# VHH binders against Protein disulfide-isomerase A5 (PDIA5): the designs that were tried, part 21

Target 1, 129 residues: Protein disulfide-isomerase A5 (PDIA5), of Homo sapiens (Human) (q14554r378to506)
Amino acid sequence: WMQNPEAPPPPEPTWEEQQTSVLHLVGDNFRETLKKKKHTLVMFYAPWCPHCKKVIPHFTATADAFKDDRKIACAAVDCVKDKNQDLCQQEAVKGYPTFHYYHYGKFAEKYDSDRTELGFTNYIRALRE
Below, E stands for the ipSAE of ESMFold2; O stands for the ipSAE of OpenDDE; V2 stands for 0.75 times the mean of E and O plus 0.25 times the DockQ between their complexes.

## First folded at step 17 (VHH; framework vhh_gocatamig_d2)

Design u3 (from o4 with T57E; at its last look DockQ between E and O 0.64; V2 from the best seeds 0.70)
Fold by OpenDDE, look of step 17:
Structure u3 (fold): chain B 129 residues (1-129), chain A 120 residues (1-120)
Amino acid sequence: as target 1 above (129 residues)
Amino acid sequence: EVQLVESGGGLVQPGGSLTLSCAASGSTVSINALAWYRQAPGKKRELVAAIDEEGYEVYKDSVKGRFTISRDNAKNSVYLQMNSLRAEDTAVYYCAAYEVRGEYTYLDSWGQGTLVTVSS
């Protein structure tokens, strides 16, 4: 009389699993990767963060907009991953999402402004000037 | 402010099981995710498992398949079922809450911790 439960639907792909222009970085390659880019905007996030979820499409779109500029990168760090916990602490991430701008791998400033595609795009464009 | 109180820690033999509980009180409306951390002597505090209000679960790799996190929103509680316990699981286990404040989610609410000792 016991029926086999229906298999749950496959989980939706994570942001990292999606094919985007966002560089998903980990502790092992974070600094080396950033050094190769003149301008990098990094999003530090947690998967369950509501504001992170809202911003991810805008950040992704921004990354795509600059995908052909070799000097520009949009990167993301999942701070929940074991290998990234120390990194997020070292980078003084206190809340999610946190956006940091790096110049040739060196921390320059925290981005604390408009979290839309337009906001990010304008910011990065200004950096190039 | 959110208050977190852990319970269920104790001494168990290797291969044994234990269930930890954490009850949240205070301004719990802002809680997005609840988590279990642990800190062994001489080691850094590390995330063991987390669960958000929608049931999304995250686990440390070394505990996958052995530990299960669950949440009872009605009781404002989070649980950690620990099976097949190992000596390396010995640590003080802390309950933590991720809270949404303004445009950010913060991890700054912690319980006092409960000691789990796995030893023969």
Scores: ipSAE 0.813, ipTM 0.892, lowest interface PAE 0.4, mean pLDDT 95
Fold by ESMFold2, look of step 17:
Structure u3 (fold): chain B 129 residues (1-129), chain A 120 residues (1-120)
Amino acid sequence: as target 1 above (129 residues)
Amino acid sequence: EVQLVESGGGLVQPGGSLTLSCAASGSTVSINALAWYRQAPGKKRELVAAIDEEGYEVYKDSVKGRFTISRDNAKNSVYLQMNSLRAEDTAVYYCAAYEVRGEYTYLDSWGQGTLVTVSS
């Protein structure tokens, strides 16, 4: 049998553990949490995804930019966690990252534009119009 | 795309050990992470463990401390060492690949599965 002789310790802390303005959701609290927000942009991701890693600073900065607007959330779902597998299947997430916009918890559209802080903030500002 | 072939399943007693192997072939440069999923009868398929190309590991909570995932990038292979097996670990185990294509990472490459039965 084989042990894992080459495993390094994982990088720490994880994005979820960094205590940012991003609202990290799980399947147990996704629906009820989103219903309380007029606008939620959700990033569905896998922690090893290189395009996810590139976007994380931009999405985090976007969450910080709207942290004082109680109607807006920037949320993230780690689709490889046990608690989130049913959710990501129910939301038909096929690739990472995927960005969904929800209006009071109802899916409204995918966000498919550029993945920068400016792109995200322009999108969210347009939603407030 | 990529092809995944599992091996190493079988019948073991509770408390026993088993090692699963999975070999990837085809266009393996796209592989970002390799994973083991399992599916028991009447249940949904669930992640057991995954490992990325840098060695970052994730585990289902119920297998932490009992199962160890490892990866040999040169052989494009992933292994699952399963110790202290319990009846609840009985399932078909599937190898899966997370692949980078364009601006996305996808999970849609799966092996055929290998049966693990834990029974007295």
Scores: ipSAE 0.617, ipTM 0.785, lowest interface PAE 1.0, mean pLDDT 89
ESMFold2 (binder alone), look of step 17: mean pLDDT 84; pTM 0.840

Design u4 (from o4 with K60R; at its last look DockQ between E and O 0.78; V2 from the best seeds 0.74)
Fold by ESMFold2, look of step 17:
Structure u4 (fold): chain B 129 residues (1-129), chain A 120 residues (1-120)
Amino acid sequence: as target 1 above (129 residues)
Amino acid sequence: EVQLVESGGGLVQPGGSLTLSCAASGSTVSINALAWYRQAPGKKRELVAAIDEEGYTVYRDSVKGRFTISRDNAKNSVYLQMNSLRAEDTAVYYCAAYEVRGEYTYLDSWGQGTLVTVSS
C-alpha cells in the first residue's frame, strides 16, 4: 500500500525551540536586555517569510560565532507574536526581515548589507574594534 | 494590488461553529501567506491563524484545536473553520495577505472585515 496521505508530518521545532545562540526577545524584555549589551544586531521577522527562512541559518551561525562575547548579542523578534506587536510598531518594522543595530540599547542604524554569515560577522567585528 | 473580501460572519451561541471565507483577487501571484486577524473593540488587532502556499500553519494558542485554517490556491481563497466558539472570540475578523516584493515580505493588504458575535 501507498503511504497514508492523511498522516500529518511530525512537528518541526521552531527557530526559537532549536535552542541556538540567537537571543529570542519579546516586548517585555527587549529594552532591558539590549541596554546590557554594547552591540546587538536584531532580526525582526515573520516565521513564514521566505527571505527570513533563507537568512535564519546565516544569522544563527553569526550568533554562534559571538556566543562567548558577553558584550554582543544577535537577537530575534517574531513580529507576529502578540507580545511583540507594540515593539515592532515602535521600531517601525514594516517589512521582513529587518535588521537593526543597537549600541547599549540605543538604536544606531539599520543593517541592509549582505544577509550572509560573513556579512553579519564582518559588520560586528568592525564595531567591536 | 491585492483585494481581499471576507464573508461568513454572523451571530452564534457559545459552543457553536462558523466558517469564514476570504477571496483574494488582483495581483495574487505576490501572496506568500494568507492570514486571519481579529479585533475586538478597544483591543489591538491580533493574529488568529495563518497559512502559507506550502501549507505551513500558525495558530494563536487560544484557538488551537478549535479553529482550522485552510486555503485553496486555485480559487485564491482562505477559510477559517471556527468550532467551540466562546464569548472571547467575538470580534471583527480580517483577512490579510503577506506579499513578497523584492527582498522583503510585507503585511499591508487587508479586507474590510466580517463581524463574528458569540452571545454569552
Scores: ipSAE 0.612, ipTM 0.791, lowest interface PAE 0.9, mean pLDDT 89
Fold by OpenDDE, look of step 17:
Structure u4 (fold): chain B 129 residues (1-129), chain A 120 residues (1-120)
Amino acid sequence: as target 1 above (129 residues)
Amino acid sequence: EVQLVESGGGLVQPGGSLTLSCAASGSTVSINALAWYRQAPGKKRELVAAIDEEGYTVYRDSVKGRFTISRDNAKNSVYLQMNSLRAEDTAVYYCAAYEVRGEYTYLDSWGQGTLVTVSS
């Protein structure tokens, strides 16, 4: 009389699994990757973070807007992953999302402003000036 | 402020099972996700498992297939079912809450911890 439960639908692709211009970084390649870019804006996030979920489309769009500029990168770090927990601590991430600007791999400042595509784009554009 | 109280720790043999419980009280409305961390002697505290209010779960690689995190929102509780326990699972296990404050989600609420010892 017991029926097999219906298989759950396949999970939606994670942000990392999506084809975007965002560089998804891990502890092993974080610093080396950042050193190769003049300007990198990094989003530190947790998958369940509601504000992270809201910002991800805007950040992704920003990354796409600058995809052809070899000196600029938008990157993301999933702080929940085992190999990224130490990295997030080292980078003094206290809340999610956290946005850090790096200049040739060196931490420059925390971005704590408008979390929209326009906000991010304006910020990055200003960095190029 | 959120208060977290763990229970269920103890001594078990390798291959045994144990269930940890954590009850949250206080301003629980701001809780987005509940998590279990552990810290072994001489090691850093590490995330074991987490679950948000929608049931999304994450696990440390070393516990996948052995541990199951679940949440009872009605009881403001989170559980960690630990099966096939190994010596390397020995640690103090901490309950933690991710809270939404303003435009950020923070992890700053911790229980006092419960000791899990896996030994023959």
Scores: ipSAE 0.839, ipTM 0.901, lowest interface PAE 0.4, mean pLDDT 95
ESMFold2 (binder alone), look of step 17: mean pLDDT 84; pTM 0.841

Design u5 (from o4 with I31L; at its last look DockQ between E and O 0.59; V2 from the best seeds 0.65)
Fold by ESMFold2, look of step 17:
Structure u5 (fold): chain B 129 residues (1-129), chain A 120 residues (1-120)
Amino acid sequence: as target 1 above (129 residues)
Amino acid sequence: EVQLVESGGGLVQPGGSLTLSCAASGSTVSLNALAWYRQAPGKKRELVAAIDEEGYTVYKDSVKGRFTISRDNAKNSVYLQMNSLRAEDTAVYYCAAYEVRGEYTYLDSWGQGTLVTVSS
């Protein structure tokens, strides 16, 4: 099949490759990593999801805003990676993006509010209080 | 609801080529990415390649450079050109659709599968 009306653009670095303050997790290190943080907000995503693409800059800015607080992590899990398939099923992720808050690795609640830097940062600041 | 129908599977020799086709029909306005997954006996179903409505592609590492995914947005069809086939590529290949509903994207539409056998 040589006909391709949807020619792909040149490769760009993935979100994970961009060296941000976001903590990118996989199934092997998810539980261990989360237990070391008082507060973790986790974004479960798929790279082609339109709502994920729109949120990524906001979530990244949120991670940067808390980069100097050792008790807080903003983490991401790419649910389309083979090694994350079991994790995203275990966490009952049905649609993308999904945001979960964990307290010392214990699932506490789903974040289902504004998907903006302000929404995320206000939520996390309230947890510190 | 989106229905997916695959075609193009068959028996090929190592080093050979095949083109898989998948047509999406029904209510396709919510359609986001189209993907090819595969499942060999005793293995988990795995992503092979995906392409979104803007042409962004993702490939499993082991097929990069050998497989090419493409789509025809007017027909809501996706194609997988498979070159330099190896025995490890033997599997049932499934077409899958990611669909946007409200504030979420879901993967819940699958075709019936088409068998690709790479054998001497």
Scores: ipSAE 0.587, ipTM 0.780, lowest interface PAE 0.9, mean pLDDT 88
Fold by OpenDDE, look of step 17:
Structure u5 (fold): chain B 129 residues (1-129), chain A 120 residues (1-120)
Amino acid sequence: as target 1 above (129 residues)
Amino acid sequence: EVQLVESGGGLVQPGGSLTLSCAASGSTVSLNALAWYRQAPGKKRELVAAIDEEGYTVYKDSVKGRFTISRDNAKNSVYLQMNSLRAEDTAVYYCAAYEVRGEYTYLDSWGQGTLVTVSS
C-alpha cells in the first residue's frame, strides 16, 4: 500500500548553464574580466526575482547582438551564490535586478532605464559613440 | 512592512531532525521569496534555502538532500525541514523575506533568529 513516489522531473537549465553570450562572473574573476572590456553592462540578479526573470531574455539577446564586438560585454552576477554575496555588497547592489555600467572595469553608472533588448542595445550603442 | 517570527530551534543530536517555522505578518501582498539564512559564530551569514511564490527553490550545496524548504501561502509561513543534522549546521537561523517594490526585488525583512545546536 506504499506508493512509489515518482521521480521529480529534471530541473530546467539555469541561465548560467545555457549557452549564451552573457558572461557569468563570480567574485574571483569579476574585476579582472571587466578590466579587459571597454564597455561592460553587468546584471546583478537573484534567480527567483520576477523582474530578473522577465528581463533575462532581453539581456541575453542584447549580449548576443554584441557578441562580435570584443570591446563590449554583457555580464551577469548571481548574487545568491555564496561566493558572490560579498561582491554584490561591494558593488552596492540593493535590489534585483541591478544594472551597472563599467568602463575598463571601473564603475561608471547605474543603468536604470528601459529593460528591453532595444533599451539595452541603444544604451550600449550610445556608449560606443 | 513585514514582520517575521521564527520558531522551532533547539538542541538536537547529530543525525537528528528539526523543523523550523517562520510566520510572516503585516503587509505581505508584495512578498516574492521567503528564505532561510544561518550564521554560525565567527562566520558570515549565509543563504541556506529560498522559495518563491511559485515553488521554485534554491539550496546551499551542503544542505541539498537534507534540508527542505516549503511555504504555506495561506498561512504566510515558510518552513525548513532539516534532516541528518550535522555539527556544522549549528547556527542561528534567520527567516528572510524578499519583497517586490516597483521594478525591484529587495531583501530587507529579517526575523530575530532561532538557535539550532547540533551536538552529541
Scores: ipSAE 0.749, ipTM 0.879, lowest interface PAE 0.4, mean pLDDT 93
ESMFold2 (binder alone), look of step 17: mean pLDDT 78; pTM 0.786

Design u6 (from o4 with A96V; at its last look DockQ between E and O 0.67; V2 from the best seeds 0.66)
Fold by ESMFold2, look of step 17:
Structure u6 (fold): chain B 129 residues (1-129), chain A 120 residues (1-120)
Amino acid sequence: as target 1 above (129 residues)
Amino acid sequence: EVQLVESGGGLVQPGGSLTLSCAASGSTVSINALAWYRQAPGKKRELVAAIDEEGYTVYKDSVKGRFTISRDNAKNSVYLQMNSLRAEDTAVYYCVAYEVRGEYTYLDSWGQGTLVTVSS
């Protein structure tokens, strides 16, 4: 269980490179992916944003909590990626992180309550009726 | 507040090189990342490159390998080295700061822009 001390440690994977239940979306697939989900909570972020970094574990845990419900998605959009710049402008994202709730792909409201796993999961459970 | 001043724009032939500079002043401790955006004739404003305080960089796909962003911590300055310039790179280039305020990171601080024209 020991690392090779003569080599530098491997780079840690980015959030998108980790295999989590979070759907990492790009501008090309955003609308079509969300249309197929009754409930989607989308986190718009920038990778260097300190408030985004704090929320990532909570949002990831939320996605895992609903991984077996095919009607629910927790999705993320990296707004500094080239493919996503038009999308983030279209969605009027002015600050990071921003959380939007979509119902079958239609924008319904901004989520601006607790940025914890419990806050997110309580919100999504209430949407399930 | 943060003030951003660009310089280094001008006329250059296709295949040429140009270096843009941006100096940040004022309350610069709020700056989380510095970026270059551009707006070409008939196009929307777009991110060209960004660099954060740890040196992590991002680039627009079409400029990757041709443009290099860098940061001088001592001068609170950011540079864009532009090589192998093409006519499509003609635009006004803006320096932009990503700033942490409260619970958000914003990109509200923009320079006035510097014109780059690539033409024979």
Scores: ipSAE 0.545, ipTM 0.763, lowest interface PAE 1.2, mean pLDDT 88
Fold by OpenDDE, look of step 17:
Structure u6 (fold): chain B 129 residues (1-129), chain A 120 residues (1-120)
Amino acid sequence: as target 1 above (129 residues)
Amino acid sequence: EVQLVESGGGLVQPGGSLTLSCAASGSTVSINALAWYRQAPGKKRELVAAIDEEGYTVYKDSVKGRFTISRDNAKNSVYLQMNSLRAEDTAVYYCVAYEVRGEYTYLDSWGQGTLVTVSS
C-alpha cells in the first residue's frame, strides 16, 4: 500500500552555477584575484538571505555591464560555505548582504547605498573617474 | 530579541543516532533561517546544517547523508537528526538563528549549546 514518493524536481541552479560575469570567490583565491583588479566590488551573501535574493539580479546585471573592462570586477562570496567562513570573518562581515570596495585588493570602503543596478553602476563609474 | 534553547545532546557510541532540538522564543517573526553549528575542542566553530523558512537546506559535506535538519514553524523549532555518528562528530552543538533586521540578515542569536560525545 505504500507508494514511492515522486522524485522532487531538480533544484534550480545556484547563483554560482549560473553563467554570469560575477566572479565567485573563495578563501583560496580571494585576495589574489582582487589584486589583479583596480576596482572590485564584492558582495558577501548567504543563499537564504531575502535581501541578498533581491539584490542578486541587480548585482549580476552590473557585473555584465562592466564585463569588458579588465580593470573592473564584481565578485561574490558565499559566506555559508565552510571554506569561506574565516574569510567573511576576516573581512568583518556582520550582516548580509555586505558590499565592500577593494582597490587593487586592498579594502577601501563599505558600499552602503542604493542596491540597484543603477546604484552599483553609478558607484563603479565614479570610481573610474 | 530571540532566545534559543538546545536539547538532546549526550553520550552515544559510534554508529549511533541522536536527535537535537532547538526551541526559539521571543521575536521569532524576524527569523529567516535556523542553523546548527558545532565546535570541537581546539577547533573552530563550523556550520553543520541550516534551513530557511522555505525549507531550503545546506549541509557540511562530512555530514551529508547522515544528518538531517528539519524545521517546525508552528513550534518555532529546529531539529538535527544525526545518524551514523562518528568520533569526529563530538562537539558542542549550537542552535543559531539568522534574523532579518532592516536591510540586513544577521546571525548573532546563539543558544548555549548542547554537548554531543561520540565514544566507544
Scores: ipSAE 0.761, ipTM 0.873, lowest interface PAE 0.4, mean pLDDT 94
ESMFold2 (binder alone), look of step 17: mean pLDDT 80; pTM 0.803

## First folded at step 18 (VHH; framework vhh_gocatamig_d2)

Design t10 (from o4 with D108E; at its last look DockQ between E and O 0.83; V2 from the best seeds 0.75)
Fold by OpenDDE, look of step 18:
Structure t10 (fold): chain B 129 residues (1-129), chain A 120 residues (1-120)
Amino acid sequence: as target 1 above (129 residues)
Amino acid sequence: EVQLVESGGGLVQPGGSLTLSCAASGSTVSINALAWYRQAPGKKRELVAAIDEEGYTVYKDSVKGRFTISRDNAKNSVYLQMNSLRAEDTAVYYCAAYEVRGEYTYLESWGQGTLVTVSS
């Protein structure tokens, strides 16, 4: 008389598990990866961060827009992961999301402007000029 | 301002179990996620587990399968069920709250901590 409830659908893939042009970096390869790119915009985030969730689609789209430019990268760091906690502290991440621009792996400035695809794209285009 | 108060710490033998509780009070509306951190002597404070308002959980690798974080929103409380405890789990455990402030989420609030000692 009671039907077995269907198993809940599998959880949605995490951002890192999705196939995107975003480079998901960890403590072990953060510095080396950034050094190989002239311009890298890095998003430091926490998975539960509501503002992070809102920005992720825009940041992902931006990464895809520049995927064919070998000098440019959009990267993300999950600050909740054990291996990234020290990294996020070292990079002076206080809140989520935080966006840092790196030039050949060297911190240049914090990006604190429009958190939209257009905003990110315009910023990166300006860096290339 | 959010206040966090931990309880449940104590001495337990290896393989034993312990449940930590944390009660949040104050401006709890701003809380996005609740977390348990721990700090062992001479070591850095580290995230053990976290749970957001939707029930999404994160665990430190070394505690996966042994620890369970849960949240009771009606009681503004978060819990950490710790099973199969090991000596390396010995630490002061802190409750923490991630709070939304403007366009950011911050780790702003901490409890006083509760000592968990795993020893024969």
Scores: ipSAE 0.824, ipTM 0.892, lowest interface PAE 0.4, mean pLDDT 95
Fold by ESMFold2, look of step 18:
Structure t10 (fold): chain B 129 residues (1-129), chain A 120 residues (1-120)
Amino acid sequence: as target 1 above (129 residues)
Amino acid sequence: EVQLVESGGGLVQPGGSLTLSCAASGSTVSINALAWYRQAPGKKRELVAAIDEEGYTVYKDSVKGRFTISRDNAKNSVYLQMNSLRAEDTAVYYCAAYEVRGEYTYLESWGQGTLVTVSS
């Protein structure tokens, strides 16, 4: 008789590594990327933040719901990465998560409403009308 | 409020080692992560390393493999072991706390800093 030893599971991928419809941005590409989109909702986050972890599935599902609309992006910025520190300071992010709406790359308003898929999708649908 | 007190700074030779310590006190149940930042004269304050309450760590790329952050939850203390020190590591090192308040996590609590000088 032959029994294979179990292999340990691979390390879990980070949100950015999971290849979702969320557009993960860095300081070097933020402005130019957002200029190409009529509507972008950006989540500024820290990976250890409990409220960020709770929202991630909802925001990810929202990005998937609009993945075929080329004028819309749901984007995320990890503010604890060194390359994003200047961006998050420039955008006056003080707490995590913070959600900003941008119109053709221009800051328009902070999103402070419901942090569920339904809340995000209703907001974005209203922008498209 | 959370109070943060650093210690362990000093003058060290290139290639040397130094351990920084930071003790947190006050409203410490709000602390989600502890971090070390540094600031050299004329430069922006930058993250060096952070550790959350579950032990997940983040490092600045230039210190990865040379510095190790660790945390003693019983003492509410965080440590930075700095090995293979270089002149560019010279800075004031600040302890910082990420705190959960309401529906947000904030980075607003800072120590007064401890100077590390790496010089022959």
Scores: ipSAE 0.610, ipTM 0.785, lowest interface PAE 1.0, mean pLDDT 89
ESMFold2 (binder alone), look of step 18: mean pLDDT 81; pTM 0.816

Design t11 (from o4 with S109Y; at its last look DockQ between E and O 0.85; V2 from the best seeds 0.73)
Fold by ESMFold2, look of step 18:
Structure t11 (fold): chain B 129 residues (1-129), chain A 120 residues (1-120)
Amino acid sequence: as target 1 above (129 residues)
Amino acid sequence: EVQLVESGGGLVQPGGSLTLSCAASGSTVSINALAWYRQAPGKKRELVAAIDEEGYTVYKDSVKGRFTISRDNAKNSVYLQMNSLRAEDTAVYYCAAYEVRGEYTYLDYWGQGTLVTVSS
């Protein structure tokens, strides 16, 4: 047998590799996934962006807060992956992070308010009302 | 503002190697990451590799294991070591810079490009 029980811990996972409530999307599944959700808040990001790194815990906590509401998704797109470059251009993403709200897959508005868990959750609660 | 100047392109046989260099000058303190993009004839420009100020790297899948990006912060320079070159690596290679401005990071700075041709 070639087991190695003393192996070092694996490298820390990227945000996309972590098991969170954030829905990580790619160009192939973006539109069809969003069409199935009444409300989706999408974070377009680059992994080295300092403001993106600062927001990730807040956005992740927001996704967890709504994990049991099947009408809501908090989604993320890594715009530096090859498969996502055309999507990010199509969505007119110019800087990172950019947050878009979609209603049943239709672009509704850019989110430009507080980048905190409270800011995100208040926004989403207002959409449900 | 930031200026980016590439060098090191040329003609290489399949399986060969090249090193691309890019020197950044001007107001470089806000540069968060440096990258290499490429554009082949009839294709859109695509990311090849990027490296941030702390050494985190990203690579296009098809170049992993063959290309290595590195950065010399003292010289404000980024390098792309390209090994095991293939015909599909033929393209104009562009140096690019990601800059933090206010609450956003932008990809606004591009060099003029350096041609790499891989042909027998």
Scores: ipSAE 0.546, ipTM 0.759, lowest interface PAE 1.3, mean pLDDT 88
Fold by OpenDDE, look of step 18:
Structure t11 (fold): chain B 129 residues (1-129), chain A 120 residues (1-120)
Amino acid sequence: as target 1 above (129 residues)
Amino acid sequence: EVQLVESGGGLVQPGGSLTLSCAASGSTVSINALAWYRQAPGKKRELVAAIDEEGYTVYKDSVKGRFTISRDNAKNSVYLQMNSLRAEDTAVYYCAAYEVRGEYTYLDYWGQGTLVTVSS
């Protein structure tokens, strides 16, 4: 008498699986990738982090806004991944999300300001000046 | 503050199964995710599995298909069902809690750990 329950829809694609201008970095290529960019803003995150989820659209939009600037990059590191745990520790990530600015791969400062597209965009624009 | 207490560890043969439990107490309102970590002798502590308040799960690659993390919010508990256990799964397993504080999520709380030994 009972109908077969419909199979749950497939899970939504992860941020990394989405086609965006965000560079998803791992421990193996983190340093090398950053060295190739004059300015890189990196988001360290965990998938279950509610603040991370809120910021991801803004950060993604920012990455897209600068996609044609070869000197600028917006990158993300999933700190939950096994191969990234050491990286996140090395980069002194204590909470999620954490945003770090790198200049030619060298840590410059932590970004601790407006976590909106406008905030990120203004910050990166200021870096170019 | 949150207290985490693990249980269920022990000696098991390869291919065997074991279920770990962790009970959370205290101010758990701000806890977003619960997780299991493990640390083998001479190795770093590593994430095994995590589950958030919505049921989203993450697993270490080497345990996918063998381990299942689940959460009972009514009991403020998290569980780790471990099947097809291997020698390399031998470790002290720790329960952990991620807390939302301000604009950040932190890994703030740890249990005392429970030893899992997989040996013939």
Scores: ipSAE 0.829, ipTM 0.895, lowest interface PAE 0.4, mean pLDDT 95
ESMFold2 (binder alone), look of step 18: mean pLDDT 82; pTM 0.820

